# Ledger of designs, part 45: miniprotein binders against q5jf28

Target 1, 318 residues: q5jf28
Amino acid sequence: MERERLIKTVEAILRGAGYRVARLDLKGSCFDLVASRLFLLLFIKATVNIDTITEEQAEDLKRLAKFFKASPLIVGLRSKSGELEEGVVYERFGIYALRPETLYDALLNNELPAVFAERGGLYVRINGELLRELREKHGYSVNELAQLLGVSRKSLLNYERGEQAVSLDVAIQLEEIFDEALAEPIDILRAKVEADLNVKPETPLEREVFERLKKLGLGLVKVKKAPFNAISTEDDIRLLTGIDERKTRSTIKRAEMVAEVGRIVNSGGVFILEKTKAEVVSEVPLIPKESLEEVKDADELIELIDKLKKEIKEKLFS
Key: E = the ipSAE of ESMFold2; O = the ipSAE of OpenDDE; V2 = 0.75 times the mean of E and O plus 0.25 times the DockQ between their complexes.

## First folded at step 19 (miniprotein)

Design a3 (at its last look DockQ between E and O 0.93; V2 from the best seeds 0.89)
Fold by ESMFold2, look of step 19:
Structure a3 (fold): chain B 318 residues (1-318), chain A 120 residues (1-120)
Amino acid sequence: as target 1 above (318 residues)
Amino acid sequence: DPELREARDLLEQAIELLHEAVRLLQEALRTGDSSLLEEAADLLTEALHIVQEAIELAQSTGSDDRAWRRLRFAWMLMRLAIIIAREAMETGDPELVELALTLLEWAYEMIQEALEILSK
């Protein structure tokens, strides 16, 4: 219940900041929320203890973020080491992690965090060139300022060169001495992440479907921990692609989630099933895998998808 | 300590405003009367200022920082509940009223925990 409250709090923060939001109810998913506003796109995993995110979840979250040019975030309350601090950015698997209050301040108050946690404590990156200018303007030698701060001369030179972050205590002292903002904010809304987009199919059915889709000219980005199994792509075509043996209640719920995610990331959706009659759930077609043999390329697949959706809409208005 | 007593009195006052706001939101769900959402938002706005004052008192006394951290979290939840309640007014979406209630339930629990800490 604390996790559900956390997800709802994050949804409220995003809504309050004017984002369009899709909230997922899928155990084990790599994200719980996806949100967009004015060219910003966020994929968010909400977890009370940020150390419970698995490597598979984190890698998929990074894959989605890299593919969609989005910023991945973990929002949580605690770690194995204790409570997370407000205004501090943590990192797990290369993904920024932070408290809801920190997200609130970034989105509703336009106050990006600047403090990050690293082994040994809390740190800030500072504008090293401005630091040098201020030191010289105030008449301090490097050694004099280093002595005042209680740091080595070498450390101070590294700060001015941008080669070393300063401890939070030193950053506070510097801003008190010079009465100037020196801290460089952390852009949690446009984080760059590295991800390996080459993931193998998990099942024989996935392998068969991926092979057929590739023959149609579609590229595949496989994910393991999402309501869909892959993103199928060619040129400007993007399909959140689910794969199941047959239609179940789980399949229907995943299709509903794919529809909601697709609205936020401007992508279509489709489910390829081993055994089904063609139908549409929440604007997401469910088609038998044999349909992939009846089309010659990606354009014909899109035409089939659009035709099915159109036919069902026409039935509703007849 | 008179400053701690003042902070606790403020928080109990905020809790009463919170209870009334929750009652109004629940009635709005039952009746569909969106004017009750506006009344709840007004009460929450008053409670928000009271909680902020209590935070400042708790910080000035050097009290256990676990108390004012919980109050800060409650403050955020109440602010969000105000925003969400106003969106519910605009859209007529009862799920947004339910979202606001979820936020307020958690805010109430945070204020209660802060009161317990400040009473030690």
Scores: ipSAE 0.885, ipTM 0.958, lowest interface PAE 0.4, mean pLDDT 91
Fold by OpenDDE base, look of step 19:
Structure a3 (fold): chain B 318 residues (1-318), chain A 120 residues (1-120)
Amino acid sequence: as target 1 above (318 residues)
Amino acid sequence: DPELREARDLLEQAIELLHEAVRLLQEALRTGDSSLLEEAADLLTEALHIVQEAIELAQSTGSDDRAWRRLRFAWMLMRLAIIIAREAMETGDPELVELALTLLEWAYEMIQEALEILSK
């Protein structure tokens, strides 16, 4: 109940901000929402407690974000330490985590948060050059200002160099002393994350399919915690690739989700099965792995996918 | 405290408007009458102003931070529900009406919790 309300609230925030949104109903997924607007793409994990995200989910979320040049976000209400604060950026596994209100302010009010939580304290990055200029303009020595702030000379010099974040209390004092905004906003919408894109296939079937897709010229990015098993790519071609042994109810649901995600990230979808007849589910082809032997390259694979989609449309309207 | 009493009275008024808006949204789902969505959005807009005033009063009294935090969250949910209800009016998508209802249910819970805090 609480998780579902949170996901729906995040969806509403994204919609209210004019994003195109796909919501996933997939437990254990590394993301629950994907959203796009203009040049911004967001992959969002919604979790009531931000400390419930697993490292595996976080790594997959970063992997997706890196691949699609998107920002990953965690949206939650609380942590192990208590309720999250509005306007504060938290971090889990190198991913920004925030309350719905903080996302609302960023997307609807164009107000980016400046405060971040680290090691149980609140901190701000300040414009160190501006701090120095203001200090000099007001006639304070480094020692005088450091003493006034209750910080060490070394700390103040590190602030002026941008090498050290300032405690929120000290940042407030600085803004009061100089009557000027010093806090640097955190661009949560354009978060740069590092991820390993070289993850190995987990099953014998995935290995076989990956080897075949590589022979077709496709690059592969394995994803564990998504409705698809990999992203297949060549130049401008991107395929959200599911891999299953056989068609199940889970396969159908994941294909539906792949179609929705695909619309947001401008990518096709395909499911490759060990045993199936060629069919299409929600505009996503389910093809037998043997079909990969009938194509020579990635372009022929796309042509096969498009042909299957067309043949089904023709059958529905005939 | 007169200001706390006023804040509670405002929140009770907001709850009444929320209940009526929810009723209209539910009726819109049942009937497909999109005009009820606009009426609901108007009521929610009034309720939103009332909640804003209640937040300001609660803050001025030095009341428990937990109360006004819940009210701000409720305010956000109500504002989102207005946006979503208007989108539902344009698209005719019943899933958006259901989304708005979910937001308002949560907003109601937050206002009730805030009222309980402000009543102690």
Scores: ipSAE 0.879, ipTM 0.956, lowest interface PAE 0.5, mean pLDDT 93
ESMFold2 (binder alone), look of step 19: mean pLDDT 85; pTM 0.854

Design a4 (at its last look DockQ between E and O 0.94; V2 from the best seeds 0.89)
Fold by ESMFold2, look of step 19:
Structure a4 (fold): chain B 318 residues (1-318), chain A 120 residues (1-120)
Amino acid sequence: as target 1 above (318 residues)
Amino acid sequence: DPELREARDLLEQAIELLHEAVRLLQEALRTGDSSLLEEAADLLTEALHIVQEAIELAQSTGSDDRAIRRLRFAWMLMYLAIIIAREAMETGDPELVELALTLLEWAYEMIQEALEILSK
């Protein structure tokens, strides 16, 4: 399908820019790719039509981005109003949305976008203090430059004070008049988002497991639309934590995805099941919930996880 | 018209190179022969330069922006496919070969759509 091609294209862009990438195959997930390079971490939802992302997906994407200090992105081709334009940043639920070509330019050509879409057209934020300096150096009064641009005196003062973005046409005129770069790029790689990290457990089993983890000293950030149910955390410990009643094919696939995501975000993984024997799937332990009572604190939980991974590795070589 | 005919001829050349690169990648996937990946990357590099020349020529004629945008998207996909094929050579990962194939099939569609637009 067209979405699968889009996800693969985004993966290729990220790999081409030197990112380590994990690609998810999970319908309804709040992200399709997570990628890291140096200090940059991106969580990306790839959608052909950017208006199809749900509020629930967007909130979880923002939760992950806030927790991991990552930039959330939507990459798409269209909106309800038509094709997305190359080089233009759109927004859905406070998350930047853009075409794959725009991501390509940012990552492979080091050209961040500067144009954003808002009601009424395309706009650019400019360096207002530099604009004022250039106007004065060139001998224009506020009225003279406003007249030349076809804008009001008040608008020009607002531009110089940084209180108003300019239309794309005005931005082009300004850079032609002054022969200087005035546009301020949009840092899609370090976008900051607001998110409510207080999400309640979805099931009684989740509530029980969360309470046990809290007794070990772990904080929890619940997510609904991911291959894991929460992030369990204390200081330097981070565990992508899945919760199921029993091991199913879905559990196995989610554990595989958790392993891949964990490599990118430098986090461990664990699945806690109501009924199971301890085992490891793709380097992610699946343990019964009773195992949480066998450990005293978060450090001992990590030791248990590491022990199980070591035991299964040694058995495979025997 | 002569410049537009040249642009279309260049794109037909690029399509031939793309078809051969796709065949090489498919064979590399079946056989595990990494030398086929290098050959495919070389053909794609040649096709990439041909598509760029066609874009410049079509732009100089004032051709339909819809065609130009499709060609630029195809160019990006082909460039990425070259990078991915080289990573596949280094790693031996067949999933990267499949990724490159996906990119090239989309690039081919974009070039064909651009040719249709340019032929109107």
Scores: ipSAE 0.874, ipTM 0.955, lowest interface PAE 0.5, mean pLDDT 91
Fold by OpenDDE base, look of step 19:
Structure a4 (fold): chain B 318 residues (1-318), chain A 120 residues (1-120)
Amino acid sequence: as target 1 above (318 residues)
Amino acid sequence: DPELREARDLLEQAIELLHEAVRLLQEALRTGDSSLLEEAADLLTEALHIVQEAIELAQSTGSDDRAIRRLRFAWMLMYLAIIIAREAMETGDPELVELALTLLEWAYEMIQEALEILSK
């Protein structure tokens, strides 16, 4: 109940801000929502407690974000230490985590958060050049201002260089002294993350399919915690690729999710099965692995996918 | 405190408007009558103003920050529900009406919790 309300609230925030949204009903997925507006793409994990995200989920979330040039976000209500504060950015595994209200302010009010939590304290990054200019304009020496703030001379010099974050209390004092905003906003909508894109296939079937797709000229990015197993790529072609042994209810549900995600990230979908007849689920082809032997390159694979989609549309309307 | 009493009275009025808006949204889901969505959005707009006034009164009295935070969260949920209800009116998508109902259910819970805190 609580998780579902949180996901729906995040969906409403994104919709209210004019994003196109796909919501996933997949337990254990590294993301629950994907959203797009203009040049912004967001992959969002919604979790009531932000400390419940696993390292494996975080790695996959960063991998998707890096690949699609998207921002990864965690939206939650609490941590192990207590409730999250509004307007504060937290971090788990190099991913920004925030409350729904903080996301609301960023998307609907165009108010980016400036406060971040680290090691049990609240901090702000300040414009160090502006701090120096204001200090000099008001006639304060480094020693005088450092003494007024209750900080070391070394700390003040590090603030002016942008090498050290300032405690929230000291940031408030600085803004009061100079009557000027010094806090640098945290761009949660354009977060840069590092991820390893070179993850190996986990099953014998995934290995076989990956080797065949590579022979067709496709690059592959393995994803573990998503409705698809990999992203297959060649130039402008992107395929959300599912791999299963046989068609199950889970395969159908995942194909439906792949269709929804695909519409948001402007990518096709395909499922490659060890044993199946060629069919289409929610505009996502399910093809036998043997079909990969009938095509010569990635373009012929796309043609096969498009042909299958067309043939089924004709059967549904005939 | 007279101001704290006024804030509680305002929150009780907001709850009444929320209940009526929820009723209208549920009827819209049942009947497909989009005019009920507009009426619900208007009631929610009035309720939103009342909640804002209650927040301001609670802040002026130095009330418990936990109550104020819940009221701000409720305000956000109500504002979102208005946007979603209006989108549902334009698209005719019943899933959006269900989304608005979920937001309002949570807003109601937050206002109730705030009232409990402000009554101690």
Scores: ipSAE 0.875, ipTM 0.956, lowest interface PAE 0.5, mean pLDDT 93
ESMFold2 (binder alone), look of step 19: mean pLDDT 88; pTM 0.890

Design a5 (at its last look DockQ between E and O 0.92; V2 from the best seeds 0.89)
Fold by OpenDDE base, look of step 20:
Structure a5 (fold): chain B 318 residues (1-318), chain A 120 residues (1-120)
Amino acid sequence: as target 1 above (318 residues)
Amino acid sequence: DPELREARDLLEQAIELLHEAVRLLQEALRTGDSSLLEEAADLLTEALHIVQEAIELAQSTGSDDRAIRRLRFAWMLMRLAIIIAREAMETGDPTLVDLALTLLEWAYEMIQEALEILSK
């Protein structure tokens, strides 16, 4: 119940901000929502406790974000240490984590958070050059200002160099002394993350399919915790690629989710099965792996996908 | 404290408006009458102002921050429900009405928890 409410709340925030949103009903997925507006793309994991995200989920979330040039986010209510604070950015596995209110303020009020949590304290990054200019303008020596703030000379010099984050209490004191905003906002909507895009296939069928898709000229990004198994790519071609042994109820549901995600990330979808008849589910073709032997390159694969989509539309309206 | 009593009275009024808005949204979902969505959005707008006033009163009295945080969260949920209800009116998508209902159910729980804290 709490998780569903949280997902719906995040969906409402994104919709209220004018994003196109797809919601996933997939347990264990690295993301629960994908949203796009103009040049912004967000992959969001919604979890009541942010410490429940696994490293594997976080790595896949970062992988998707890096590949699609998107920002990954975790939205939650609490951690192991207690409730999350509003206006504070947390981090798990190099991904920003925040409360729904903080996302609301960023998206609807255009108010980015400046406070971040690290090692049980609250900190901000400040404009160190501006701090130095203000200190000099007001006639404070480094020693005088450091003493006034209750910090070491070395700490103040590190602040002015931008080499050290400032405690929230010291940041508040600085802004009060100078009557000027010094805290740098955290752009949670344009987070840059590092990820390894070169993950190997796990199953024999995935290996077979990956080798065949590579022979067609496609690059492959393996994803473990998504409704698809990989992203297949060549130039402007992007296919959310599912791989299954046989058609199951899970295959159908994942194909539906792939169609929804595909609309948000401007990508096609395909499922490659070990054994199936060619069919289409929610505009996503399910094709036998043998069909990959009938095509010569990625363009012929796209033509096959488009042909299958067209033939089914004609049958539905005939 | 008279101001704390006033804050509680305002929150009780907001709960009444929330209940009526929820009823209207449920009826809209059942009947497909989009005019009920507009009426619900208007009631929620009134309730939103009342919750804002209650927050300000609770802050002025130095009330428990846990209550204030719950009320701010409820305020956000109510604001989102208004936006979503209006989108539902424009699109005719019943899934948006269900979304708004979920937000309001959670807002109600947050206000109730805040009232319990403010009554101690």
Scores: ipSAE 0.889, ipTM 0.960, lowest interface PAE 0.5, mean pLDDT 93
Fold by ESMFold2, look of step 19:
Structure a5 (fold): chain B 318 residues (1-318), chain A 120 residues (1-120)
Amino acid sequence: as target 1 above (318 residues)
Amino acid sequence: DPELREARDLLEQAIELLHEAVRLLQEALRTGDSSLLEEAADLLTEALHIVQEAIELAQSTGSDDRAIRRLRFAWMLMRLAIIIAREAMETGDPTLVDLALTLLEWAYEMIQEALEILSK
């Protein structure tokens, strides 16, 4: 399948650039890969056609990125309009989208893209102050340079003031005329996104569990399209929090994915179930919801989690 | 066009090296012999240079941009496969061998598609 090959290619790019990577196998997830290196953190949705990402997936991807101070990315090969171009940044739902080659160049060649797609074509933001300096140094009036480029005097003034991006064609002409780099790169590795972190519980069980967690002093960031239902947080405590009625194969797979994601984002994990016997799957405790009433605050919840992991490990290996 | 024929000949040579590298990776996966990973990486490095030369020749003839884009994508996939194969050697992780194989299978398809385009 072309999507599986795409995910593996992105994983290889990230590994080649020295990132620690977790790859997910969850249909409908808002991300397929999460990766970290030093202080950089990326959440990546890999999809062959970038227009297939849903609004719910995109909003959750942005919620994760905002919470973890990470850069969200969509990596794909085409859109409804045709093939994506190398070196061009597209945007869907406020998230940058780009080809694998563009990611490769950014990470392995330290060559950030500068061209972005907008209504009407391809554009570049340029260093307007440098443009003014170059124009004056070369003896062009604003009118003379505007005429040479085929743009209005007003447009050229806006370029110099940093108030307007130039078309790709104009950017190429400027760099040919002045033989200097004017393009401002797009920092796809530190993208800032806007996200509404106030998402309501999806089920009565989620509502009940969220209310119990709030009584412990934990804040909650709900997500719909991830292997976990929320991130539970207090100060430096961070828990990738799953919620299910009972332990199933799906629960086990999600717990395994939560463990992998947690390793990359330096967060713990827990699943809270309506019916279960306390146990641990891949370092992620599965606990009954009643356990939340046996602790008084977030610190005691962490202590319970750590105690369960230690006791189960001792029982199995003593 | 002699330069275009030369580019196609180079790509056929790269395909043969790629095929042998895939065979070595598959054998390494079956046997656990990490020395085969080194041999595969060496063959891929040679193939990578050959593909780059073919790209430069195709560009100089004004060849179809669709072929050149495919060759560039294949080049990237082969470069990544070399990196991943070396990581597999260092770590002993067989899932990295499988990853490298996936990259090379796609690279092979891209080179084949480019050859078809260049033969028109």
Scores: ipSAE 0.892, ipTM 0.961, lowest interface PAE 0.4, mean pLDDT 91
ESMFold2 (binder alone), look of step 19: mean pLDDT 88; pTM 0.879
OpenDDE base, look of step 19: ipSAE 0.886; ipTM 0.960
ESMFold2, look of step 20: ipSAE 0.876; ipTM 0.955
ESMFold2 (binder alone), look of step 20: mean pLDDT 87; pTM 0.874

Design a6 (at its last look DockQ between E and O 0.90; V2 from the best seeds 0.89)
Fold by ESMFold2, look of step 19:
Order: C-alpha cells, then structure tokens, then sequence
Structure a6 (fold): chain B 318 residues (1-318), chain A 120 residues (1-120)
C-alpha cells in the first residue's frame, strides 16, 4: 500500500503544479507517471526503495526521456542506506532520485534542490566566481579562508574555479561568513541523460514488424519495460507501437495505457498483431501485420489509422 | 513540557477536523453533493494551520526530528488534499475525491505516529 500511496502523492503534486498527468498500472514498467506542463515533460518512476529500480528499467526510462526531450525522475522514500533526506538529490543509473517533499518544493514553491548525495556525504556546487569576489571584498587571502573553513588551499582554489563541489558543512559556513547565497540549484526538471538507443527486437514477430515499419520510412526506438514495444517515428509522426501475437486482456490494458500516455506526449498509438480483426481500443487501432503491406509509406499508415478510427466512431453512432 | 503538551493537544484537534473532512468527502462520493467538497476543504484548511502551529511548538522544544518530519509530510499531504478536493469540485471527477481520501488517510497515519513519538 505504501507504493500506491507514493504514486498518488506524486500525481497530486503534479496536478497541484498544473501538470496534465497519466498514471500507469503496469508491473515492471520503467515509469509510473508521465506529466506535461507547457514545454516541460517528466517521466517518473515511483519506488519506495530507490535501489529496487533495475538497470533495464533505468535504461528504458532514459531512452524515453531522451527521445521525448523529457526529464526522467525517480521518486522514493528510502535507499539501502536508510531514509532519503528532504532537499537532497540522489542518483541511480544517471537518473536523479528524490523524496516527494523535494518534488513538492520544486514544483509548488519554485524551490529547486541544491544538495546532492555522493560517496562520503552531502555536497553543494557553488558559484565559484562569486566566492572569489566575496573573499577578496572581505579581505581574505586564499590561505586565510581555507584555514577558516578547515579545507586545503588547493580545494579552495578548485571551489573558486568551479572544479569541485563543497561539503554541505562548508556551504553553510560560507553562507554564514558572507551572508550571500552561493549554492547553485540542480535543475531536476530539465535533466539531460545519456541512453543507448540500439536495442534488438525481442521476438521474431517484433523483428518482422520492425523491418516492415523501416521499409515504410519509420525509425524505431525499442523499449522493453513499457506498455508499448517501440516508438515509431518519421518527421512529425510519432507512434507508440505495441506488438503482440493476438489480442488478450493484457493487449487491451496496454492499449488503454498507450492512449493515456499518448495524450500527454502528443503521440499516436497502434498495436500490430500477428492475427486479429482490425478494431480500435480507446482510440488506439489494433491491426493485423498484413495491413502494413497495404500502405506504401508512413503517411499512408497514418491515413489507415485515421480511417479505422473514423469508421469505428461512425459505427458507434449508428 | 507545557509547550509539548500544547503541541499534542493541537494535533488531537487537527485529527478531529481531519476525521470530519474525511466523512464529508465520503458522503460527497455517495451523494454527488459538491458543497460537501467545499466544506471538507475549509475544515482541512483549518486543520492545516493547526498542524503548522503544532510543528512550530514541537520544534521550539527540541522535539525528536522523526516526529517533526512526519508532521511536515502530513502537512504536505493535507495541503495537496485541499488542492485536489478543489479540482474535484471544479471538474466533478470522483476519482479526484478518492485521491484526496488516499492522501488524508496517509496524513492521519503520519500525525498518529508523530503523536506516539511525542508522547514518549
């Protein structure tokens, strides 16, 4: 119950800050929430213990964030080392992790965190040029200030050059000495991540469908831990693309989630099945793989998708 | 001791307001009466100010940080519940009422746990 409450708390924070939000209920997914406001887009994995996120989940979360130009986040309450601290940014697999209170402060109070956890403790990056100006204004030599802070001369020079973060204790001392804000915030809303986009198809059916989609001119970004198997893209076209042998309850549930995610990320959805009669679930077409042979390029695929949605809409009102 | 006793008394008052707000939200789900959502939000706003005062008193006594952190978390949950209840009034979405209830149940548990810590 604590994870469910955490996901709902994150949803409430996002809604309170004016975000449109989609919440997923999918075992093993790389994200639980996707949210947008204006030009900001967030993909969020909510886990009570942040050390339970797997490498596969983290890599897929980064792939989605990189593709959609979104910021990935992990929101949690503890790690293997104990409770997470409010206002502290942690990292797992290159993704920022933080408590709900820290997200609340960033979004509802416009107070970005500045403290991050590293081996050995808590640290802050500071404005090194301002530090040097304040030191000189107050008449301290590098040696004098270093001695006052209990750090080496080399460390102080590195702080002033922006080459080294300071411990939290030193940051507090500096703000007490100079009565000035020196801390540089961490922009958790526009985090940039590295991702390996070369992921192989998981099944022969996926390989076959990817080959057909590539012949239509679509690029593909494969994911393993999402309600869809890939993102199909060309120019302005974006399709959250599912692939299954046949329609099952799982297929229907995934299509519903694809529709919800698609609204937030402004993308269409489609499921390609080995065997099916063409239909639409929650605005997401389910089509047989043979339908890909009926179109010549990505534009015609979109036309087919739109035609199916229109035909089923007209049937519902007859 | 007197300030800590006052903080505990304030938290017990906040719990009573929280219980009433929860009853109003549950009744709003059953009846569809949006005026109950507004009344619940008003009670929660009062409870929020009471919890904030209790936090300040507990801090001034040098109380256990574990209790204070739980009360701050409860405060956040209650503020979010107020915001979500108001969105529910505007939209008519019963799922938002359920969301507010989930937040308040967790807030109640956090306040209760903080009271236990403060009573040791």
Amino acid sequence: as target 1 above (318 residues)
Amino acid sequence: DPELREARDLLEQAIELLHEAVRLLQEALRTGDSSLLEEAADLLTEALHIVQEAIELAQSTGSDDRAIRRLRFAWMLMRLAIIIAREAMETGDPELVELALTLLEWAYEMIQRALEILSK
Scores: ipSAE 0.888, ipTM 0.960, lowest interface PAE 0.4, mean pLDDT 91
Fold by OpenDDE base, look of step 19:
Structure a6 (fold): chain B 318 residues (1-318), chain A 120 residues (1-120)
Amino acid sequence: as target 1 above (318 residues)
Amino acid sequence: DPELREARDLLEQAIELLHEAVRLLQEALRTGDSSLLEEAADLLTEALHIVQEAIELAQSTGSDDRAIRRLRFAWMLMRLAIIIAREAMETGDPELVELALTLLEWAYEMIQRALEILSK
């Protein structure tokens, strides 16, 4: 109940901000929502406790974000240490984590958070050049201002260089002394993350399918914790690729989710099965692996996918 | 404290408006009457103002920050429910009405918890 309410709240925030949103009903997925507006793309993991995200989920979330040039976010209510604070950015596995209210302010009020939590304290990044200019304008020496703030000379010099974050208490004192905003906002909507895109297939079937898709000229990015197993790519072509041994209820549900995600990220979907008849589920073709032997390149694979989509539309309206 | 009593009275009024808005949204889902969505959005707008005033009074009295945080969260949920209800009126999508109802159920729970804290 609490997780579902959280996901729906995040959906409402995104919709209220004019994003196109797809919500996933997949337990264990590295993301629960994907949202797009203009040039912004967000992959969001919604979890009541932000410390429940696994390293594997975080790595897949960063991998998706890096590949699609999107920002990954964790939205939650609490951590192991207690409730999350509004307006504070937390971090798990190099991914920003925040409360729904913080996301609301960023998306609907255009108010980015400036406070971040590290090692049990609250900090801000300060515009060090502006701090220096204000210090000099008010006639303070480095020693005088450092003494007034209760910090070391070395710490103040590191603040002015932008090399060290400032405690929230010291930041408040600086803003009070100079009557000017010094805290730099954290751009949670354009987070840069690093991820390894070279993950190996896990199953014999995935290995076989990956080898065949590579022979067709496709690049492959393996994803473990998503409704698809990989992203297949050639130039501007992107296919959310599912791989299963046989058609199951789980295959159908994942194909439906792939269709929804695909509309947000402007990508097609395909499922490659060890044993199936060619069919389409929610505009996502399910094809036997043997069909990959009938095509010569990635363009012929796309033509096959498009043909299958068209033939089923004609059957539904005939 | 007179101001704390006033804040509690305002929150009780907001709960009454929330209940009526929820009733209208449920009726809109049942009947397909989009005019009920507009009426619900108007009631929620009034309730939103009342909750804001209650927050300000609670802050002025130095009330428990845990109550204030819950009220701010409820305020956000109510604001979102208004936006979603208006979108539902334009699109006719019943899933959006269900979404608004979910937000308001959680807002109600948050206001109730805040009232319990402010009554101690």
Scores: ipSAE 0.871, ipTM 0.956, lowest interface PAE 0.5, mean pLDDT 93
ESMFold2 (binder alone), look of step 19: mean pLDDT 88; pTM 0.887

